# Designs tried in a protein design chat: VHH binders against Protein EARLY STARVATION 1, chloroplastic (ESV1). Part 15

Target 1, 368 residues: Protein EARLY STARVATION 1, chloroplastic (ESV1), of Arabidopsis thaliana (Mouse-ear cress) (f4i9g2)
Amino acid sequence: RSEKSEERRFDQKMSAHGAGIKTSSSAVPFASPKSRFLSKQEKFYPRCTPRLTGPQSRDTPPKRDTGIANEKDWGIDLLNENVNEAGTNEDGSSWFRESGHDLGDNGYRCRWSRMGGRSHDGSSEWTETWWEKSDWTGYKELGVEKSGKNSEGDSWWETWQEVLHQDEWSNLARIERSAQKQAKSGTENAGWYEKWWEKYDAKGWTEKGAHKYGRLNEQSWWEKWGEHYDGRGSVLKWTDKWAETELGTKWGDKWEEKFFSGIGSRQGETWHVSPNSDRWSRTWGEEHFGNGKVHKYGKSTTGESWDIVVDEETYYEAEPHYGWADVVGDSTQLLSIQPRERPPGVYPNLEFGPSPPPEPDLPPDQPQ

## First folded at step 4 (VHH)

Design b8 (from a1 with Y104T Y111T; framework vhh_3k1k_2)
Fold by ESMFold2-Fast, scan of step 4:
Structure b8 (fold): chain B 368 residues (1-368), chain A 124 residues (1-124)
Amino acid sequence: as target 1 above (368 residues)
Amino acid sequence: QVQLVESGGALVQPGGSLRLSCAASGFTFSNYAMRWYRQAPGKEREWVAGISSSGSTISYEDSVKGRFTISRDDARNTVYLQMNSLKPEDTAVYYCATRKYVWTSGSTYTTDYWGQGTQVTVSS
């Protein structure tokens, strides 16, 4: 194939330029293993040693399946306690726990719990606040805010919220989840920020996305992706990833696809720009007509091009981007607290969170 | 506040040399890459040279490569551009620049800081 030859040539060119992204343009838009490797290796990690001991940080969000809009109770046992307490761990670190409860108009209720700690020498500290809000309209919100800092000036914070809305016009419930995470160095120009969201309704409308950016080892990177499913068979999906060095070399890879009932298109671009604005790129596209024909086309700045129609059946199966569980996993690992002694009234992760939801009586007829 | 102050610009004959200096203040200089740009009358501002925050990576525009040398002195918060074998086409206002990454809740953006420039004229 001409495309295969173009990809090999592109790889050689990218290596010669020393771009830093060790990925080539793929004919398969769902190839994401290298993206995970890049993000993981280029992230700044706060230097917070010694790590705080005491209460174990809890999963964010609480362990549960993502699904169709649901009005189930998201209550967390810790939010039902009205306890203020503090102590000192075996290693000399300190901890505290505080809680409150507020009432307002239209059945408004807010429950919150805050806990935190400090290392024995005061060189590291953290806080974690959980809250749950509800009212008579069927609105429910579960949220968390975590943060920490050290004496070297390193800092991090994370927020997460899950919201249930009752749409008064369509009488539909919808679930919205979002997370934001940030870490910054106090001693070097390094840090990262990540935002992730997902939204679902009872008719299968789905929206997911992420915006990520970071800086480490004199390189900055950006990663954005989005997915939209209308619940009626339409799919919109895209990814855009790019990076630059402190001296202005830039490179990236982006693609998008749109499908409905086996008819649609995909297109993408892999590109590189020198500090002198010399641009190399390779663009490709596919048009799927749903009739056993696929139009494939592309070109590169090195003069390669193709424009062919092939006999190929379009079997479209959406492969989702990294889900919430993967995002939470990364954050939890980076923000983990080493437990030496459990304070009274603090539950371990295994015994935390709501009971599994009851089996749905409505048949699932579309993917998440 | 970030301040960059260039100096060293002058009128010089073709084949001559100049050393430009850029004094930085208002930020932790050692944590930031430094860049030199130039702008000739009627032309867009173009990148000339850059040095990474660590000083380990240096890059030049092709037309100045081998003639110009960028360096930094973090103890003095200063970046330098040594210009040798000057040509009439090097005539321009030379700007020192740095890019700061600003982190906010929910967003990041870059802010470029520029000096006021120093005029270099190469005339025969």
Scores: ipSAE 0.285, ipTM 0.680, lowest interface PAE 3.4, mean pLDDT 69

Design b9 (from a1 with K100T V102K Y104T S107T Y109E; framework vhh_3k1k_2)
Fold by ESMFold2-Fast, scan of step 4:
Structure b9 (fold): chain B 368 residues (1-368), chain A 124 residues (1-124)
Amino acid sequence: as target 1 above (368 residues)
Amino acid sequence: QVQLVESGGALVQPGGSLRLSCAASGFTFSNYAMRWYRQAPGKEREWVAGISSSGSTISYEDSVKGRFTISRDDARNTVYLQMNSLKPEDTAVYYCATRTYKWTSGTTETYDYWGQGTQVTVSS
């Protein structure tokens, strides 16, 4: 049971409420754009990783919903191989593996490994680079960058990063994870891009989000969402999803919620715009008083409206799915990075020190 | 740079026909939808017709359905609007338009491009 259960409950009650008040059966284009939008979004999410002619594939994509792989999915053991080699397969394709170890100022250390392959004619190729970094500020980083293209003209790019920041003065540790992925078709006007991030501190502050866009079958879609937890019971979540056709029809659904100790609000908008800029929208909101009562209100451009108080229990999870112990458990490889020994009496350069925790993700400034 | 150049506008009698052309340059024409809009004096610009990048999806404003036909010639980077059974109410400046987008990591950008327009006058 997660925070998603609150959204499920809300959707069910809002649908029942809307049905009870709504007396008109008048339809508008894309009368249920939220359901249609979600269906189209799932259909328009092409994960295109071309099959390459290289020897052993190490381009297994992340298996987690956040787009961040755990240590067993990263192939991080490549950093321990320290091998430089290259070869040619029987079909004329080639492959290589390289490794290096770089040192710099303020205890900087980088271990990296790179591998790749290409077809005989160079029409298909792939590259994969893995690294770990550290310095004397307590900074640790794991990263991967993958890219490829095939003879059909398809191309893809992917990067993941996991970072530990340590604030010596506040005695606070933070772990940040991010991933960016992109794929493009070479034969049609189609592709997708995704960016995920999640950030945690040792006191329970959490920030997660994603930005996504794609294009397939002459339609484009965008999705962004964010979640923030202050470690003290405050929760902020928001989602903004929309799509458009090449001929100018647009539709979308967006919402946000803010809660603390069962008191809070939710609000949103489902909207549709024609090529002539005729706009239909349905806005809704909830105020949760924490006393078993919820104020529900809303309106549409076609005249539907409601404003009622109902008896309803407010439910939300007080803690995020990942706690600090879980984050640390998933970050074993990051935490095992060995920094360079610091000579006696030498202190880290503070200009390379950790930055403050990032500010919470905010809903769009102009939701209209 | 993206350029759209309309041509074919003229003075015609009611019930007459015209074919407008829009020559496109500066982008991969076959990858983008093309649209026609019009603007009569003192009125807002209105959408007239659209054709998808593949040519598979075509749509029209209700007042021109059955009278106007949009088509494209990707080999010539040109979109056409065949106008039949013209009415005085069709008098307007006709604009060719397209929307391009840029695939960029972390951001998306859309760009709207318009031609200068071509005058169609249907005498009352």
Scores: ipSAE 0.379, ipTM 0.754, lowest interface PAE 2.5, mean pLDDT 74

Design d1 (from a1 with Y104T T108V; framework vhh_3k1k_2)
Fold by ESMFold2-Fast, scan of step 4:
Structure d1 (fold): chain B 368 residues (1-368), chain A 124 residues (1-124)
Amino acid sequence: as target 1 above (368 residues)
Amino acid sequence: QVQLVESGGALVQPGGSLRLSCAASGFTFSNYAMRWYRQAPGKEREWVAGISSSGSTISYEDSVKGRFTISRDDARNTVYLQMNSLKPEDTAVYYCATRKYVWTSGSVYTYDYWGQGTQVTVSS
């Protein structure tokens, strides 16, 4: 039995470590997958209003790490001018929809739609705002801001933006997408936050990344990752994930890889820190020479080390996750934005963006 | 404002017992883990014991296991450290501590709060 006891203790330690590396920013912050907050949120959608839904939209689940444009639904009437409607659902909850149109300098135009709802007793509420922006510099933007809260202090907010920068004189085109999501418990010290971005240009340059953090069941976790493609065959990827318990145990795993034309390297570190600040780590690396040989090396705080050359084919990612044609194909709503007619003899101001009117009320954002 | 106040430190004979208390104010005590640390003259501060916010997870430094017991009373906003079979090596200033997590847009920040400490002396 001593042997079983030692194996069980070891497995428990390994399980705790593995659980600490497991991070999910899309996880429900409340203990149950059938969270009361999510149930209340669903109840307050405007059920009597037709919305644009793609045929079999469930056949293409959202990609949490990329945030592609097809994750977003555009209602056919969401950006229609002169909407001002309100009503009550069969369950006694209320809803509203409104829209507006703002104009500014240098051809600035913003069309927006806002909708929201409230439970019969006012114990829960939600809002969402959708907008499109354009100006005479070739700038186009789509955005959405959603939020909700309940009387127990639970709250969530989500924002998403897609932007086109296009300089007709330089033929430079760039599409950028980003999103932020956060949910917090009002009764527990629990919540999560996720921010991601992806950027593409017409020459194959690509940058993607995410920053995530959360707290649930007396554990906090952080996750960051990035990917970069230069459009000329270089790729850089990295991940940094770590977690801690309320009692001060911390652990993490980080790595990066860089490749160009079959030559590159990978390296990483797995680490653990006790409540007394005793640190253990293991570092590892690989050098790929493109000649069928790979140099593998590493060491640990406890004295393990290796330094070997093995026969191995070099594998690298030469293509970005999306090509430019795919990005353009996924950005049809953005590209369909109609900028304001420019009067004859009026030239766009290319040095500074427009001086837009104030944006619709959105949840406060923090400097980053 | 978070405030932690330790009490119960005294001079005791080897083999004696002592109970330390830490009274907390300025935050929702039941939502926060509580920890005990100690610092002997000329040494670094070391962790002694911890209890999770729910009370379901308790941990101790190896040298105090079986002798010390941490507990909490959420109705009184107090954490306790029951110290039995005291040794001269347990002589130190004992501190209680907690950590707050502050959620902001795009980040989370941690802030550690410490009490002023209470002196425990174990000698003949």
Scores: ipSAE 0.374, ipTM 0.749, lowest interface PAE 3.1, mean pLDDT 73

Design d10 (from a1 with K100T Y104T T110K; framework vhh_3k1k_2)
Fold by ESMFold2-Fast, scan of step 4:
Structure d10 (fold): chain B 368 residues (1-368), chain A 124 residues (1-124)
Amino acid sequence: as target 1 above (368 residues)
Amino acid sequence: QVQLVESGGALVQPGGSLRLSCAASGFTFSNYAMRWYRQAPGKEREWVAGISSSGSTISYEDSVKGRFTISRDDARNTVYLQMNSLKPEDTAVYYCATRTYVWTSGSTYKYDYWGQGTQVTVSS
C-alpha cells in the first residue's frame, strides 16, 4: 500500500497541473509544448517592429496554467489618435497608419485604427487593426486583429476581442473575451494554433476554455481544457493533452472533475501507445462524499491497483476563480466606450457610461 | 493529388531478398514521415517500419528487426524497404503510407494516404 499511496500522490499532482512529465511504469518524457514551441513562434513574426501601444492598462483574469494562451499587447490608446500617415523606420522598413469612424442603425458606432508595414526589401509584411464598437442596446466591443507573412511563406495571425452584452430579455450584463492565434511555416511542416475564451455574467456564471495544437520537430501535440461555474456552487473542469511523433508513438494525460458543495468526483488517465499500438495506461478516480471521506481508486495495464477510502477534508473552491467585480474592474477600457448620443424623446444617455453596468433588476410588471 | 505507388513485389524462396519501392507525388515528400505496413490474407494490416521526415528516426516491428531496412531518397520522392532473410511468414501485400496535416482556423486535419500495395510471396 505504501507504493500505491506514493503513486496516488503522483497522479494527483499530475491531475492538478494538467500535465505530467513521466510515469513510473512508462518513462516517456512529456515535454512542455510551450518550451519547445516559443523559439519557433518567434521565427514566424515579421522583422518590422510594430508600433508601441503604450502601457497595458487591463489586467487579465487568473487562469489555469496551460502554458501558451494570453493576450498582452492591448492597444486601446491607438483609438484615441486620429492619424493617417506613413513613413520609414530607421531599419529601412515602411509603415502606415489609417483610422476610420463608421455609423449604422440603432446607434451603431465603430471607431478603428489600422497600421502596417513592410521590410526594407519587401520580404515581410504585417498589419494590425484595433477597434471599438457600441450601440444603443448597451453593446460594447473592443478588438484587435494582427497578422504578418514573409516571402518564405511563413505566416502568423491573431485576434482578440472583449464584448459587453446587456441582455434585453433578462436585463442581465455579460462580458465575453476571446482570442485566436496561429503561426505556420512555409518551408517546414510546422506551426501552431491557439483559441481561448472567457465568459462571465453578473450571477457568477463563468465559462472558460482553450483549444491548442501544434507541430514542431516531427512531433504534434493537442491541448484542450474547459471550466464551467454556474454561480450556484456547481463546478466542471477538464483537461485533455496529448502528443504524437511522426512514427506513431503517442502519449497523453486527461482528467475531469465535477463538484457541487464539496460533493463530487474527479477522474483521469495517463496513457502511452507505441507505434505498433501496444497501449499502457493508468486510470484513477476520486469520489468526494462531503462527509470527511474520499474514495480513491485506480489501476494500470502493468498491474498497479488501489481502492481505498481515506479520512480527508475536501478543499475545493466551488466559486469562480474571478468574480464579477473583478471582471468589470479589469474591463475599465470596455466600460469607458462612449456610445452615440440618442435622439430627443428616447431614453437618457445615463444608461450608457464608463461605470460598470447597473445591477439588472427585472421590472415588477415587465420582466426583461 | 497525393499518390503512393509501390513496386518490387515478387515470388521469392525462403532466405531470399527483395527491395520494395514506393514512389510518392502530390505533396512535399521531404516534410513527411513514411511508413510500411503489410497485410496477410484474412489479417488486419500490421505496421512494419517507419522513417521520419528528416530520416534521423527509424523504427521496426520486432519480427523484422535485423532483416528489413527502411530508407528514403528525397531527391526522387521515394521510400524503400530492403527485405533480407525472407520467411514464409513475411508473405503479405505490402503498403506504403503517409500522413499529411492541413492547417485551418480552429483545427488541424489529418489525412492518411495509402498505396495500392505490392504482393510479396515467400514460398518454396
Scores: ipSAE 0.266, ipTM 0.689, lowest interface PAE 4.0, mean pLDDT 72

Design d14 (from a1 with K100T Y104T T108I Y109T T110R; framework vhh_3k1k_2)
Fold by ESMFold2-Fast, scan of step 4:
Structure d14 (fold): chain B 368 residues (1-368), chain A 124 residues (1-124)
Amino acid sequence: as target 1 above (368 residues)
Amino acid sequence: QVQLVESGGALVQPGGSLRLSCAASGFTFSNYAMRWYRQAPGKEREWVAGISSSGSTISYEDSVKGRFTISRDDARNTVYLQMNSLKPEDTAVYYCATRTYVWTSGSITRYDYWGQGTQVTVSS
């Protein structure tokens, strides 16, 4: 429809992917011009323009982009197709589509659909498989697996699953979702990996987390986060992000919060290690008493220190990590880790010691 | 299996020069940064120099900057440390080190490798 609406949607998704991680929408942080496995500009999606060879109710299989997943377009409709066909596009690329259906014990049913393609010269190929499994117990599984590779050894793969368990006796539902995706270069020591999971039940018990890591531009990064809700008001959230350069500069940021009914604690550490193993660190903490008082404290290796009690109502929590709709996001944004400027809720007119070392693109001791 | 073998350590007089070599095997050498560390008796191991996988980024510990030069020869899978204007304080066992990352389906595994070291003694 409207280019403005589409642009706004993509901007919002980019902001979601950047939640807790700085998002660069105008700058590409990658120095290697030969890295192509992280490019969103390459069109690896079905082009189904074969001519009909007889009367048919369909001209092309349903189209599916290999990029951004839409919850409404989860591919369920693809499983209603019953096709086994192949063709060649006008640009010489080839495509195929096949489907199958299996039955088993206890009302087990599996429907699957697979499609794929290959460039005219055979230098690149891709495959996408969708499936649905169910049985009489109310078990249901939706899954997808996508992959692609080229003749230079670049490759990527993604797999996502959603599993519903139903206890017919208690009529309780539990949903488990998981996603894994990886891209790697065949010519460079570069790539990224993401694993995301979510489990929740009808009583509000929830576990959610992700493990991410990658290497690009002679830097490596790791990110882990978790969330736990017991459905009774208890909340545990944490994140741990760190990165290093090939020459030994390391930096990171981690925090954890635990709350129940407005009572709890929050704490974190921002740290930096030079190639010479000189370590800078700033730690901070908060104790929330649930009575309109909050104890805030912290220290750094360079002499900043504070220990204060403030009048503050504990009613606002840090923004949550994003969920299922964002699992197709771009994990290269993990390169955007930055030091914290100031601990939350410290009075603006307090004096701090020397500023912490900046988080550099290059090691501080490296000549320019 | 990754192996790092240092050589070139010797006894030299103050103000002298020495070139250390580190021969690497068991990994795609050109894809990984190489680093030199040293350890004097009774002291912790300290970083001396590093060179990126591309060779374009080089860094030195402040006390050796201007005196030591790190370089690499990817055709020979070797990293070098040229040491000039040597001082008694440079006396140590010198170690070559690298960190490799192995990609597998669903994982990246980080491995740190060290050589056995080569003794450099600076004394009259």
Scores: ipSAE 0.296, ipTM 0.702, lowest interface PAE 3.5, mean pLDDT 68

Design d15 (from a1 with Y104T T108V Y109T T110Y; framework vhh_3k1k_2)
Fold by ESMFold2-Fast, scan of step 4:
Structure d15 (fold): chain B 368 residues (1-368), chain A 124 residues (1-124)
Amino acid sequence: as target 1 above (368 residues)
Amino acid sequence: QVQLVESGGALVQPGGSLRLSCAASGFTFSNYAMRWYRQAPGKEREWVAGISSSGSTISYEDSVKGRFTISRDDARNTVYLQMNSLKPEDTAVYYCATRKYVWTSGSVTYYDYWGQGTQVTVSS
């Protein structure tokens, strides 16, 4: 009934319906494990084992859509509109917009806007909800949740949120970002899931990670990675990626590195397991002593091995894994949230702040 | 409710042949891989053969290659194991199995389903 020209164009652009199965990685999992050879290394490049197999962006995930709009599309303008309306587009599709706000204890405020649509034949539907939350503890949150489905049973959902917490233990503000996406088929055993998170504080403590799984073309794959920086010079990075076929052939690649003040280690394993449980593996490692010496070692079930100590000046530059912050930009929108005005003499109750975001259930355990 | 029912087990002479069947119900059979396992007296279950959901990928344990053939009939929701040139060491209870993935919001879990088994005895 409110089908103005502006709303019609807006709704047409927003009426993307469920799109079936999408992959966050390539359609084919990692190449089967192959013997690696040591290439000629640069003197001050402390890598022991070259990255000759596996996905192209193994050290850093490829830049990908994380389910969030650009700054211009964050939906903040929608949160400033108090509109409840519905209509029908020229193509026969229907749409609605709703908005509201909820108030609670300790200055809690939630402003939200929701919109959705349905195709003219009812064969597909979609919904988007945007929200902004705050309270008197210094808590602020921005988020979006999108979902869609079709009559074939295909479905997808995406969520993104950014949260500011006051940390009572350290008296620091912490910012946490997370995003999740899932798509699944209604007619075949196929789908994928992706979760990203990033947490940081003003002293440089940082934690980033991702959990991914998918199934397509009779193969399943799992990818996990994490990064931790303590703000005091310690770095921990790891990845664990594996895949399996419907008949039980499995293969994977995992590694970790830990460094503090030029002292640390790197280690990893590439492995393969046949359906009859025959296991092949290749393990490697580096120990950096901070004294101009590096211990490099490794072995393979195919007979490759090395165990050497080299004179090498280690230069370690902590390059972060490509992640959420590289896609969504800064926290300006989060920090600009205006909390409810607090009356004189009323003090915030820090004990009753919001709970940390819940963690989703993890997929079945990966082979170690 | 996923159900798997094996049949065709019998006493056969060495060098003989036997065909096992596994009738499946309670799921969309054509979307799931099927596997055969066996368990000899006093031993753990071992994998024998597998066939992918499409039927395009088939694999066998080394001791049965060239003698056993796995196949599927999606119209009948049945997987078969054709056993030729049977040997006394093939004596075992034979089980069919499948794995069902269940997608939930933010997670996937799986359940392995097994039949009750069918006894194959190879002796004179």
Scores: ipSAE 0.341, ipTM 0.717, lowest interface PAE 3.2, mean pLDDT 72

Design d16 (from a1 with Y104E T108L Y109T T110R; framework vhh_3k1k_2)
Fold by ESMFold2-Fast, scan of step 4:
Structure d16 (fold): chain B 368 residues (1-368), chain A 124 residues (1-124)
Amino acid sequence: as target 1 above (368 residues)
Amino acid sequence: QVQLVESGGALVQPGGSLRLSCAASGFTFSNYAMRWYRQAPGKEREWVAGISSSGSTISYEDSVKGRFTISRDDARNTVYLQMNSLKPEDTAVYYCATRKYVWESGSLTRYDYWGQGTQVTVSS
């Protein structure tokens, strides 16, 4: 088979069965990805740990209508109350909701709500936990964790959070967003996982990326990508995608580009491995010198090669991986978080709960 | 736990035939693709044949196409390799293998499982 046909099939499978972050954003109060990036931050805020759900998931989250309010109104509104109640809806489904409020050192405040339910016949269940956190260092966090499962063995979970750090003394602010989702079939060898993250500051520095894994129709695929913008004209982008069949056919495509003020490079590799271990690959590169000329070079395992200098085409505007402007612009709920009032003469401890600089996105060296 | 047990290896003359069997246990056999590999003395292990979990997709290494047939019996948790028109260069230890994909928190992990192998010798 031709390499191009297999690449088209690979892309089609990825697009068809892994709903992108774009379609998932409508399921949340803001157009921000979800995150459980609670690693280092969680160790500094132990008094508001959500009950983490299991790893199992489904391709589409179970639809849930509490009959009371939509998800945004329910979770966010509940953060302003103290409740602990349970009941049965008219359709026979059961539900519960609870909320809490934890306080800690250095002005730490965590407001959280949790709700869940079980279908009329007990065949499906779901849980959601919402939280907001703040302290006197200029830290604010908003997050959610959702999960569900059914009697067929289908399960899903997702989480996202937004974190704001605003240094009172240096007038610097940065926002970090991340999301994880997983869905798994109980009756088919099918499922998918996605992790997405994004970090940016008021100066335009940006890091974002994603890791995806999926399996459907006896085929598995993996995708990673990252983007970095320094706010000063530097751009780094990369993608690494690969797939395999149950019988060992494997193929992939990876590339990266690095540019600053029209000067930079692009390089990549498209590869294919048959079940009998025959490997084909094509590598390519471009050097852009900022003078209207581009050096293009490459080779393949079947003897194709080139090394040419051509006139620069119009700079390709790389399509954003998803809704860049929408993601950047949506912080209203996070910014509305009200920190505890700081008493006169009490100074925040800026070493409590620090968020380290975003870890750089690096091109992958090989498929996982 | 996954266990694979091969059987059916023997000494046969060139042009002869053998059927290898691989009995699987410890997993839901019908959900997993099955593969046969072989390793001749002094050579790397090479893939021979594979059959998908559904049984609808079957593939062979070029040197065995038309001579070997892979099949599965999900009711007996067994995969077979029917070998016809055997040649001296088919002499090897034959291994049954499967790959399990496990959904763990935040990952899709691959585990390869192998049998102990069964010796096929083709000589006069």
Scores: ipSAE 0.360, ipTM 0.740, lowest interface PAE 3.0, mean pLDDT 73

